# VH-VL binders against ADP-ribosylation factor GTPase-activating protein AGD1 (AGD1): the designs that were tried, part 23

Target 1, 225 residues: ADP-ribosylation factor GTPase-activating protein AGD1 (AGD1), of Arabidopsis thaliana (Mouse-ear cress) (q9fit8r1to225)
Amino acid sequence: MHFAKLDDSPMFRQQMQSMEESAELLRLRCLRFYKGCRKYTEGLGEGYDADIGFVNALESFGGGHNDPVCVAFGGPVMTKFTIALREIGTYKEVLRSQVEHMLSDRLLQFVNGDVHEVKEARKRFDKATITYDQAREKYLSLRKSTRLDVAATIEEDLHSARTTFEQARFHLVSALSNAESKKRFEFLEAVSGTMDAHLRFFKQGYELLHQMEPFINQVLAYAHQ
Below, E stands for the ipSAE of ESMFold2; O stands for the ipSAE of ESMFold2 at other seeds; V2 stands for 0.75 times the mean of E and O plus 0.25 times the DockQ between their complexes.

## First folded at step 10 (VH-VL; framework fv_bepranemab)

Design k1 (from j4 with light chain S33Y; at its last look DockQ between E and O 0.85; V2 from the best seeds 0.67)
Fold by ESMFold2 at other seeds, look of step 10:
Structure k1 (fold): chain C 225 residues (1-225), chain A 119 residues (1-119), chain B 112 residues (1-112)
Amino acid sequence: as target 1 above (225 residues)
Amino acid sequence: EVQLQESGPGLVKPSETLSLTCTVSGGSISDYYIHWIRQPPGKGLEWMGTIYTSGSTNYNTAVQSRVTISVDTSKNQFSLKLSSVTAADTAVYYCARHETDSSGAFDIWGQGTMVTVSS
Amino acid sequence: DIVMTQTPLSLSVTPGQPASISCRSSQSLLYSYGKTYLEWYLQKPGQSPQLLIYKVSNRFSGVPDRFSGSGSGTDFTLKISRVEAEDVGVYYCMQYIELPYTFGQGTKLEIK
């Protein structure tokens, strides 16, 4: 989304309008994505709560390491299982937090910050355009018979209105360019970071359970005797 | 130095999709707005749409439900797709360039390519 | 849509004589900063259109000085001071201040 030409023209303004429409469509998609992300992180939080509940129930069933039921089920090895399951729950809570921060918060910032700034810049540009048109009409209405001080004031107003118009135009260009840059790089980073967070979550879970494999086999062997 | 060349099938069946390309030579496609304009035999000119340097587009409302204009920067090409064609879409199709406000809207045109919609 | 209406739709001119083509828009073509965006194109027989005049009166590069454009608001004129055989074709006026971009219906110029 780059501007090759900055001179004002009908086609330049039509390009800006086209980019504004595209940004609004993306804002709506981002908002929908944000709502999906929020539901996903809520699900992870509920899953964490369920993990803790499951571990608590398993600990209660075993009755601790001194309980006869605990001894019957392999005692210290079952304690290792409940500790491991609790740690996996902790990994899930970290994943939930990472997805919220890296993706959900950034989507909302794009919607509320970058696209909002485009809309405000458009409003300023439209107002500056009207003011400039009015100042130009007054200037073109000047006659040679107009008082010199009145003519000078009208000319000063025209210069000021033109300057404000050009500033508003370049501010709108800047806001559009910023929104385009963020959609190319910030979304790529956010989605990729979210995927990496999932990768780390499963790797940590795998490594933990891999360390449990001898104990899993030990309990299975105990259960088959 | 800059030249535009349209290409595509000369014959398209009714209800199918017309697909054309505009190949740019002698210049960078990132510097230009590209337009598609058509002319039915013996009739006048009709602007169909524009693709801007940003990749965004505007279309003529008369065809906007059926037209798509796109760019392939790796091939230095622009494309026009027009779906659900009828005999009324039989025309010469042109691509044209706009570069600067210090010259006209369509300062360079391709040679045009004739597309006939027939059974 | 801005409707562009050309008059006449056809004319025959003896070489060396002047020609005049009118174009009327359904709305003013005046834009920001006092610029008016009316263009003239020539399509010679068997050829693509080519730009002649932009912003009412500016000749495009390579266009002979016998071509001139004038007008304001909604009324515009293309004049050829002395028609030559190479000027045969269809002349179109065009606006692009508002979508969709629209052309006049064309004026066919022939040699008598």
Scores: ipSAE 0.595, ipTM 0.864, lowest interface PAE 1.8, mean pLDDT 88
Fold by ESMFold2, look of step 10:
Structure k1 (fold): chain C 225 residues (1-225), chain A 119 residues (1-119), chain B 112 residues (1-112)
Amino acid sequence: as target 1 above (225 residues)
Amino acid sequence: EVQLQESGPGLVKPSETLSLTCTVSGGSISDYYIHWIRQPPGKGLEWMGTIYTSGSTNYNTAVQSRVTISVDTSKNQFSLKLSSVTAADTAVYYCARHETDSSGAFDIWGQGTMVTVSS
Amino acid sequence: DIVMTQTPLSLSVTPGQPASISCRSSQSLLYSYGKTYLEWYLQKPGQSPQLLIYKVSNRFSGVPDRFSGSGSGTDFTLKISRVEAEDVGVYYCMQYIELPYTFGQGTKLEIK
C-alpha cells in the first residue's frame, strides 16, 4: 500500500510531492525509451519493404532468360525459395506489430494517460486548496455585526470549499497510487513480452528455413553435375 | 510495542560510505514514515531525510547529493547511506518514526548509534 | 530554510521554580486548517530526544502537565511550572511545515 495514512498534514503533502517528482522522472525515461522503440519498429517496417523488393527481384531473375545461370532458377525450386523468403518477411511484420503493441503503446499510455492524470489532479488540488483557505479566512473574519444572510453564505461557501478540497485530495491520492502501481509490473511485463516476441520470430524463421534444406541440397547436387 | 534500533560500524574512514540500518520491532514498517536525524557531538539536531510508506524520499538539501534512504521489507529494516564522508559527518545517528498527525512528527526514536569519521 | 532561534541557550533553575524557553521562527508556522506545527523535544543526558509537545500546546503521551506550550505565528514558548531534577537536558523546538525540517539550536536546562 502506497498510502497508509490519508489524514492531511504537512508530511502527507510532502509524500504526495515526492511521488509526483518520482513519476515525472520516470515519464522522461519512458519518453526516451518510446523514441527508441518507435525507431526500432520503423526499421523493421523498412526491412519488411526491402524483403518484398528482394523477393520480387529474385522472382524476376528466374523468369526464363537465355542466361545459363537463370535456367536453374526458373523452375519449382525458385518458387519454393521465394515463397519461404516472403513468409519470413511476413514474420518480421508480425514482430514489428507485436513490439509496437506490447511496448510502444504501453509506454505512451503511461506518459499520456497515467502521469497526465496525476498532473491534472494536482492542478485541481492546488486550486481547491486556495479556495478552501480563502473561504476559511472569510469565515474567521466574521463579526457579530455581520448581516445574517452574508454570514450564512460565507458558512455555506466554507462547507462547499471543504468538500471540494477533500474530493480533490482523494483524487490526487488515487492518481498517484495508480501511477505507482504501474511502475514495476507494467514495464517488466512489456520488456519480457518483447523478448518472447523476438524468440518466436527467430523460431518461426528457423523452422521455415529448415524445411528448405532438402531443396537447398537438391540445387547443390545439381550444381556439382 | 514499537521500537527502533539503529546499528552500524561505528568507525568510517574519510571519503568512504557510511551505512546504517534501523530495525523496527513490534510493528509493521509499511505504516510509518521513517526519518534519519543526526547530532554531532555537543551540537544540535539535523534532519537528514525521510522515507515514506510509498518508498519515495525527501532529503535535506544540505546532504541530498550524498544521502540515500531505503527500505528492506523482508528484514523489517530501513537503511541510511551517506557517501564521501568527512570529519563533519561524525555524529550520533538516530532513526525516528512518524505515524499520525495526532502524535507529532517524531513520536518514537531509536537509541542512536555513534559514527566517527577518522583516518 | 525556516530558521528556529531559541532563547536562552542555557538556563539554570532552582528545583521547584518555573522555567521558560522561547522559540522564534523566521516565518509563520501557521498551516492549513488553522493548525500550527511547532514541536518541543527534550534530550536528557545520554538519551535520545523525546517528544514533549506537538502542534504548539498538545502534550505527548506520558508528558507531565507541568510542561505547557503556547504561542502563534513566529513566537512560541515552552513553560515548566515547577522544574524537577528529571527535567535536566537540552530542549529543542522544531518545525516541519516545509522542507528541510529544522530544529532550534537547543536550550540546556540545568539545576542550580
Scores: ipSAE 0.625, ipTM 0.872, lowest interface PAE 1.7, mean pLDDT 88
ESMFold2 (binder alone), look of step 10: mean pLDDT 88; pTM 0.916

Design k2 (from k1 with heavy chain G27F I29L S30T; at its last look DockQ between E and O 0.80; V2 from the best seeds 0.00; counts 0 for: pae E 3.0 > 2)
Fold by ESMFold2 at other seeds, look of step 10:
Structure k2 (fold): chain C 225 residues (1-225), chain A 119 residues (1-119), chain B 112 residues (1-112)
Amino acid sequence: as target 1 above (225 residues)
Amino acid sequence: EVQLQESGPGLVKPSETLSLTCTVSGFSLTDYYIHWIRQPPGKGLEWMGTIYTSGSTNYNTAVQSRVTISVDTSKNQFSLKLSSVTAADTAVYYCARHETDSSGAFDIWGQGTMVTVSS
Amino acid sequence: DIVMTQTPLSLSVTPGQPASISCRSSQSLLYSYGKTYLEWYLQKPGQSPQLLIYKVSNRFSGVPDRFSGSGSGTDFTLKISRVEAEDVGVYYCMQYIELPYTFGQGTKLEIK
């Protein structure tokens, strides 16, 4: 996006329109991606709820009566298993929250915020263009017989309309440049952060279960007797 | 010295994709839009499309479904791809530049490259 | 699409005599702020097109002063005050105020 020269021309306006169309297409892709991310984080949340439900059921099955089955499932080793399963569920909830914050929220901000600002700047530019064209027409219609105070007002209106038009044009260029440049870099950062969140989730899960390996082997050995 | 030089295969079979390059030198790509224009032998000029400094494009509706224009700024190279060619696509293909400000014009054209579509 | 219509399609001119080429657009080429974007090109035999005149009446760098452009709205004229042998070729007018950009059909200039 190299707006080194900002002089108005038919091709300059055609470039801006082309960039607006590209931004709208990107908005649609971001919205589609956001919906996929929402489904994923909802699945993680449901998975967390299921984890807690499973652990609660396991604890209840091992209730502390004289039944040998209940004693085995309620013993110290099984308590270590239920504590570990709860921690894994907690890691999953952290992952869900991180994906939502790092990726889903940023995608939604682009869709609802940044592209909306481009559309507002376009609207102001179009209005300013009409106002400036009208002010120029009035100025060109001045005759020598026109009252001096009326002519002065028309001239002042022309200068004001031109200033507003140039400001609106530069604001539209700025909105387009900022939205595209900012989102190119931010999307890479958001996706990378999401991958890092997954790395941490699996790393924590592995480390926890690795510590449980002796207890897993103990229970398996008992079950084969 | 400012130059635009088109290059391509010269001969392309019907239904295949025509692929051309325009290598530019001697000017800043941020100051100019690049256009592709073609001319069938003995006929007039037809604008095919424009690539802007942002990398976005506009195409002639007559070829819009078949044409792609792109840029590789690291090589100072623009490309034109035209799919599903027929004998009607036989032409000299030009690239041309247009300055990005209101005082700009199609001031410099490449030498052109002839592409013949024949089986 | 804006149709650009040139007349005549062919000219035969005695050296030293004037020539005039007309270009008519199917709609006004007047743009914002009273600016009109109409260009004239010359394609000499065996060469690429070259810019002669931009924005109706501005001669491009290196173009002899015997070339002039005029017009407004939908009607434009390229004049050559004294035709020379080097002026042989095909002349095109062109608009780019709307997509697609369009050229006139061309006017072939020959020396008698």
Scores: ipSAE 0.424, ipTM 0.790, lowest interface PAE 2.9, mean pLDDT 86
Fold by ESMFold2, look of step 10:
Structure k2 (fold): chain C 225 residues (1-225), chain A 119 residues (1-119), chain B 112 residues (1-112)
Amino acid sequence: as target 1 above (225 residues)
Amino acid sequence: EVQLQESGPGLVKPSETLSLTCTVSGFSLTDYYIHWIRQPPGKGLEWMGTIYTSGSTNYNTAVQSRVTISVDTSKNQFSLKLSSVTAADTAVYYCARHETDSSGAFDIWGQGTMVTVSS
Amino acid sequence: DIVMTQTPLSLSVTPGQPASISCRSSQSLLYSYGKTYLEWYLQKPGQSPQLLIYKVSNRFSGVPDRFSGSGSGTDFTLKISRVEAEDVGVYYCMQYIELPYTFGQGTKLEIK
């Protein structure tokens, strides 16, 4: 997408180096974003634990469906409230896992996976370049008097070194193209997906509490008798 | 029928930002790198920077802190912005193309646009 | 930065006579695969630069065959076998094997 032609040239290599620098700058920003996402998902997990604690306390105060405190406190309606609050907790845990999957994991993959692969491909390319240059120097220094078997080995080494160099160049291009694709398409998709996950969370919560509205009104009307 | 046409304000005040546009036609943007080169009056040529087909850039270190090159592919336009200009930035500014293959250097240049930095 | 040094800086030539311009780089322009990336440009009076020679010795399309380039390593030469009035202007050599891209300081060619 970003590479129309793969011919090696000074400008082609300068483009690769520029893309590597851009990927490293983005990696640093992604790392900060990942740490923010991790803190957010940890907060959701703590919120879930707090939801469970609140509901457990409310149930314990009520004492069960036969307890005089439970009957005086609104009985079966209170049980519906505690069930609803537990379900909202499960919606929050679903949200936490969706944010982790859609955003946090993708940010971490970029930081530790995709950019790491670029760096490894660069190392292999640099080594292959040195090997190829050395094989060329040996080939260019051949004399007519060089033994035939030595000359044949040097020619085979040159061919092998060139093949390895071209493979390493292609692999570096591929790693850079993958990182650029993540930069332009997948991060926007990931953020948008987490927004959709939040929308679903609030919709589910609203619908659940909307079902509780008649019971809320029933208790309020009873209290004004 | 290949064209590159620079355009801009012609006169820029010191300390302000120079903004230029290079409008291109007659070739595929995926096949060419775009460069900005300037020439002060009566002086030689100075490469300012390159934008690659990826949108990535390289700049001359002499101006790197002040220069930004960008592209709007929907309009076939490239932009040069140079901040904090001084009289030393008075020059003719060219855009030029280079094919992404291994042949040829800057094969086609725009006609250039003169920018004067003056009060 | 690779410094590109041209000599002479000014050249006055009788029409029909040959001309030679030297360009010396501060480091070798030899690149991978034995390729050398050295270009020559002509800027005629009042015009944009135009490409003459690329990769040391290849004439660009439409450039007259009286122009030729040669050299290797750090030393390069542009030759004009028969200078014509239309050849007046400033000649630049240029490298892009390393950032920043650099041009020679220019050689002004005039007709006597």
Scores: ipSAE 0.439, ipTM 0.794, lowest interface PAE 3.0, mean pLDDT 87
ESMFold2 (binder alone), look of step 10: mean pLDDT 90; pTM 0.925

Design k3 (from k1 with light chain Y33W; at its last look DockQ between E and O 0.87; V2 from the best seeds 0.69)
Fold by ESMFold2, look of step 10:
Structure k3 (fold): chain C 225 residues (1-225), chain A 119 residues (1-119), chain B 112 residues (1-112)
Amino acid sequence: as target 1 above (225 residues)
Amino acid sequence: EVQLQESGPGLVKPSETLSLTCTVSGGSISDYYIHWIRQPPGKGLEWMGTIYTSGSTNYNTAVQSRVTISVDTSKNQFSLKLSSVTAADTAVYYCARHETDSSGAFDIWGQGTMVTVSS
Amino acid sequence: DIVMTQTPLSLSVTPGQPASISCRSSQSLLYSWGKTYLEWYLQKPGQSPQLLIYKVSNRFSGVPDRFSGSGSGTDFTLKISRVEAEDVGVYYCMQYIELPYTFGQGTKLEIK
């Protein structure tokens, strides 16, 4: 409950302004974090591409006939190694996708979406405030001699300006409330989910390589003869 | 019914941090803006800062580099911290409530607590 | 910062006589919708400040009818129609339309 009282007042507007300043400071931190996350996920993608290249080279190295190296490295052992390395690459691509979805996309939404909406709502509120002030001044300048149709138009303009002002005020309150909710819950969830994604990635990688351990040991024992 | 009470140390050494609490009784702190206002002996009143229901704050520029106002909802308390104090920070410190535009800025005040900065 | 200047800084009044305190702000305190955010506080000897008048002329709950506020723009006045012994203390004007919130220097009221 970010707003307990919604009556317009100097302190209410000062609360809104304080929340806007806090949101902007957080936006700057989120932007830096997003750039770091983007660089990290791009690195994972490049790492996946390198994994594929490495596996292709290993397959080519081990697949030829009449080559003494191929005789030692051909057949089921090489196939097991290349299959395992491709699977690890797949796990890395899953990790990249999870980090992008859980963290990078949320950071970008906050920076370009949620805080942007606060700024746009503030602009609309400021414009509506000026329009309402002007309509009120015009209304207060009415004289008894003013034509009835002119006075009726001025009164209707005042009512319309007040309605637009209240709508803009509520919209700014809503945008600020949304941004405040993101500060407390969504970033904690996003960081924790990212850590869990890393845990699962390493766990899957370990399980796969553990299955390969007997073949690694057998080849090493043979190579040391 | 709603009452505010300040508490904290009466004596603080220069360069240390002054820490005070404002305890709210007879009402819900989620409904109020809370202000800290101080008064040096024999002098006038100085607004130090405000904490809003959202938890965001505004501070007087004269002290903003040294002041922190916070809330502990579980204890129904607000806190004031003022770092790097000097003898000029010797004052009575008040907390005050704001509730609505249909009343004043500071409609309820605590009793105040005297803080002396000296060796 | 909006500077609030009070005059006089002290006054002595015979019980039953009127008193008047002026407050001038360095800029208009007029806010949106015709509202003016000027307040008066009384600090009795040994007590915390208490709200007397808000938005120029509205008496806070429990404040006697002998207190009245008036003014507009930058010039404001607190009047006490018949000073009583319980009215002794220091009177402050205050604004909060703009940060930082600022008080006047105070006007000490004493009984002759």
Scores: ipSAE 0.616, ipTM 0.866, lowest interface PAE 1.8, mean pLDDT 88
Fold by ESMFold2 at other seeds, look of step 10:
Structure k3 (fold): chain C 225 residues (1-225), chain A 119 residues (1-119), chain B 112 residues (1-112)
Amino acid sequence: as target 1 above (225 residues)
Amino acid sequence: EVQLQESGPGLVKPSETLSLTCTVSGGSISDYYIHWIRQPPGKGLEWMGTIYTSGSTNYNTAVQSRVTISVDTSKNQFSLKLSSVTAADTAVYYCARHETDSSGAFDIWGQGTMVTVSS
Amino acid sequence: DIVMTQTPLSLSVTPGQPASISCRSSQSLLYSWGKTYLEWYLQKPGQSPQLLIYKVSNRFSGVPDRFSGSGSGTDFTLKISRVEAEDVGVYYCMQYIELPYTFGQGTKLEIK
């Protein structure tokens, strides 16, 4: 879809350059998005650590199952609450990991891998273009008096340079097509997966706390006695 | 037998956005580069921009800040948008295609659509 | 920007006589592999432009052989060996070796 016609021409090369510029602009956007993702996942990790600290403090204040303070605060119900909070922490860590692997890592792979390959393919293409142009100029400068073995070497060098040029051109096309394919599909999938991860996180948290309603009511009833 | 047909409003008020479409018939719109070229009354031709098969674009620097060319494959159409128009943007607007190096830069042209910028 | 300069800007020709139109570019239109990307277009009265000649000398499909292109580097010529009534219109040269693509000012050909 990206390269319907592969003839070398000024317009073909202008298309390649346009796609390289688009890839660079997207690389910059990916870096900004990556920074946001890193801050978000760091916040989830810090939130998890704070949650564990809160749960530990709650367990310590209650003094376990035999403690009179634990009985005063609804003992076995408080244990269920601390267990639920640890499970919610587990869901949060799953969310953090999913955002990291589905989104942050893909953004970085595009920047460090896919765009890097485009730049390297461009360098190889530029060198192959110069070599081919030079070989063609040597061929066009052949004189009628040129030794046959020297002329044959120049002709073979031209053939080799042309082959290398076409290989480099198609390698650049391949690198650009890969980067464009990533642009169209992989980022959409990554963002959609991140949305789904958030949906699942909140649904799991809600269902867990919803199951605790009878136990919450027990604590409220105890407080009225 | 590929054919191109431009369409859009014939009148546009100053400072508004000119919006045109180029409808392609008789071929796949993904096979060609599409260009927009304009011609002010009594004057020569000015290339405005190109959209490639990849969807990427290049624009004439003279209009680069105001022009957007896009494609809608579901409608088999290309679009030209030119913002902040003035009387200087009054022209016939053409779309043209490029297929291969062996058939020239603009081998097929639409019939053109006249756009007048006036209050 | 590559400036394309046409001469003459207007030309009146007796039917059956030859015509020549010159186009000069502000820099060489020579591209890789010896290819030169100079094109000629004809815009007949009330019509869209149509391609006549590409890469200096190649006639586009359906263009009569009385049209010929020549030149190299910065100097190019379109010739009509015997002008006919259907050849009336404005002729443009054009380059696309670099952005922006640019046209000459046009040469209006009329029949005497």
Scores: ipSAE 0.638, ipTM 0.880, lowest interface PAE 1.6, mean pLDDT 88
ESMFold2 (binder alone), look of step 10: mean pLDDT 88; pTM 0.916

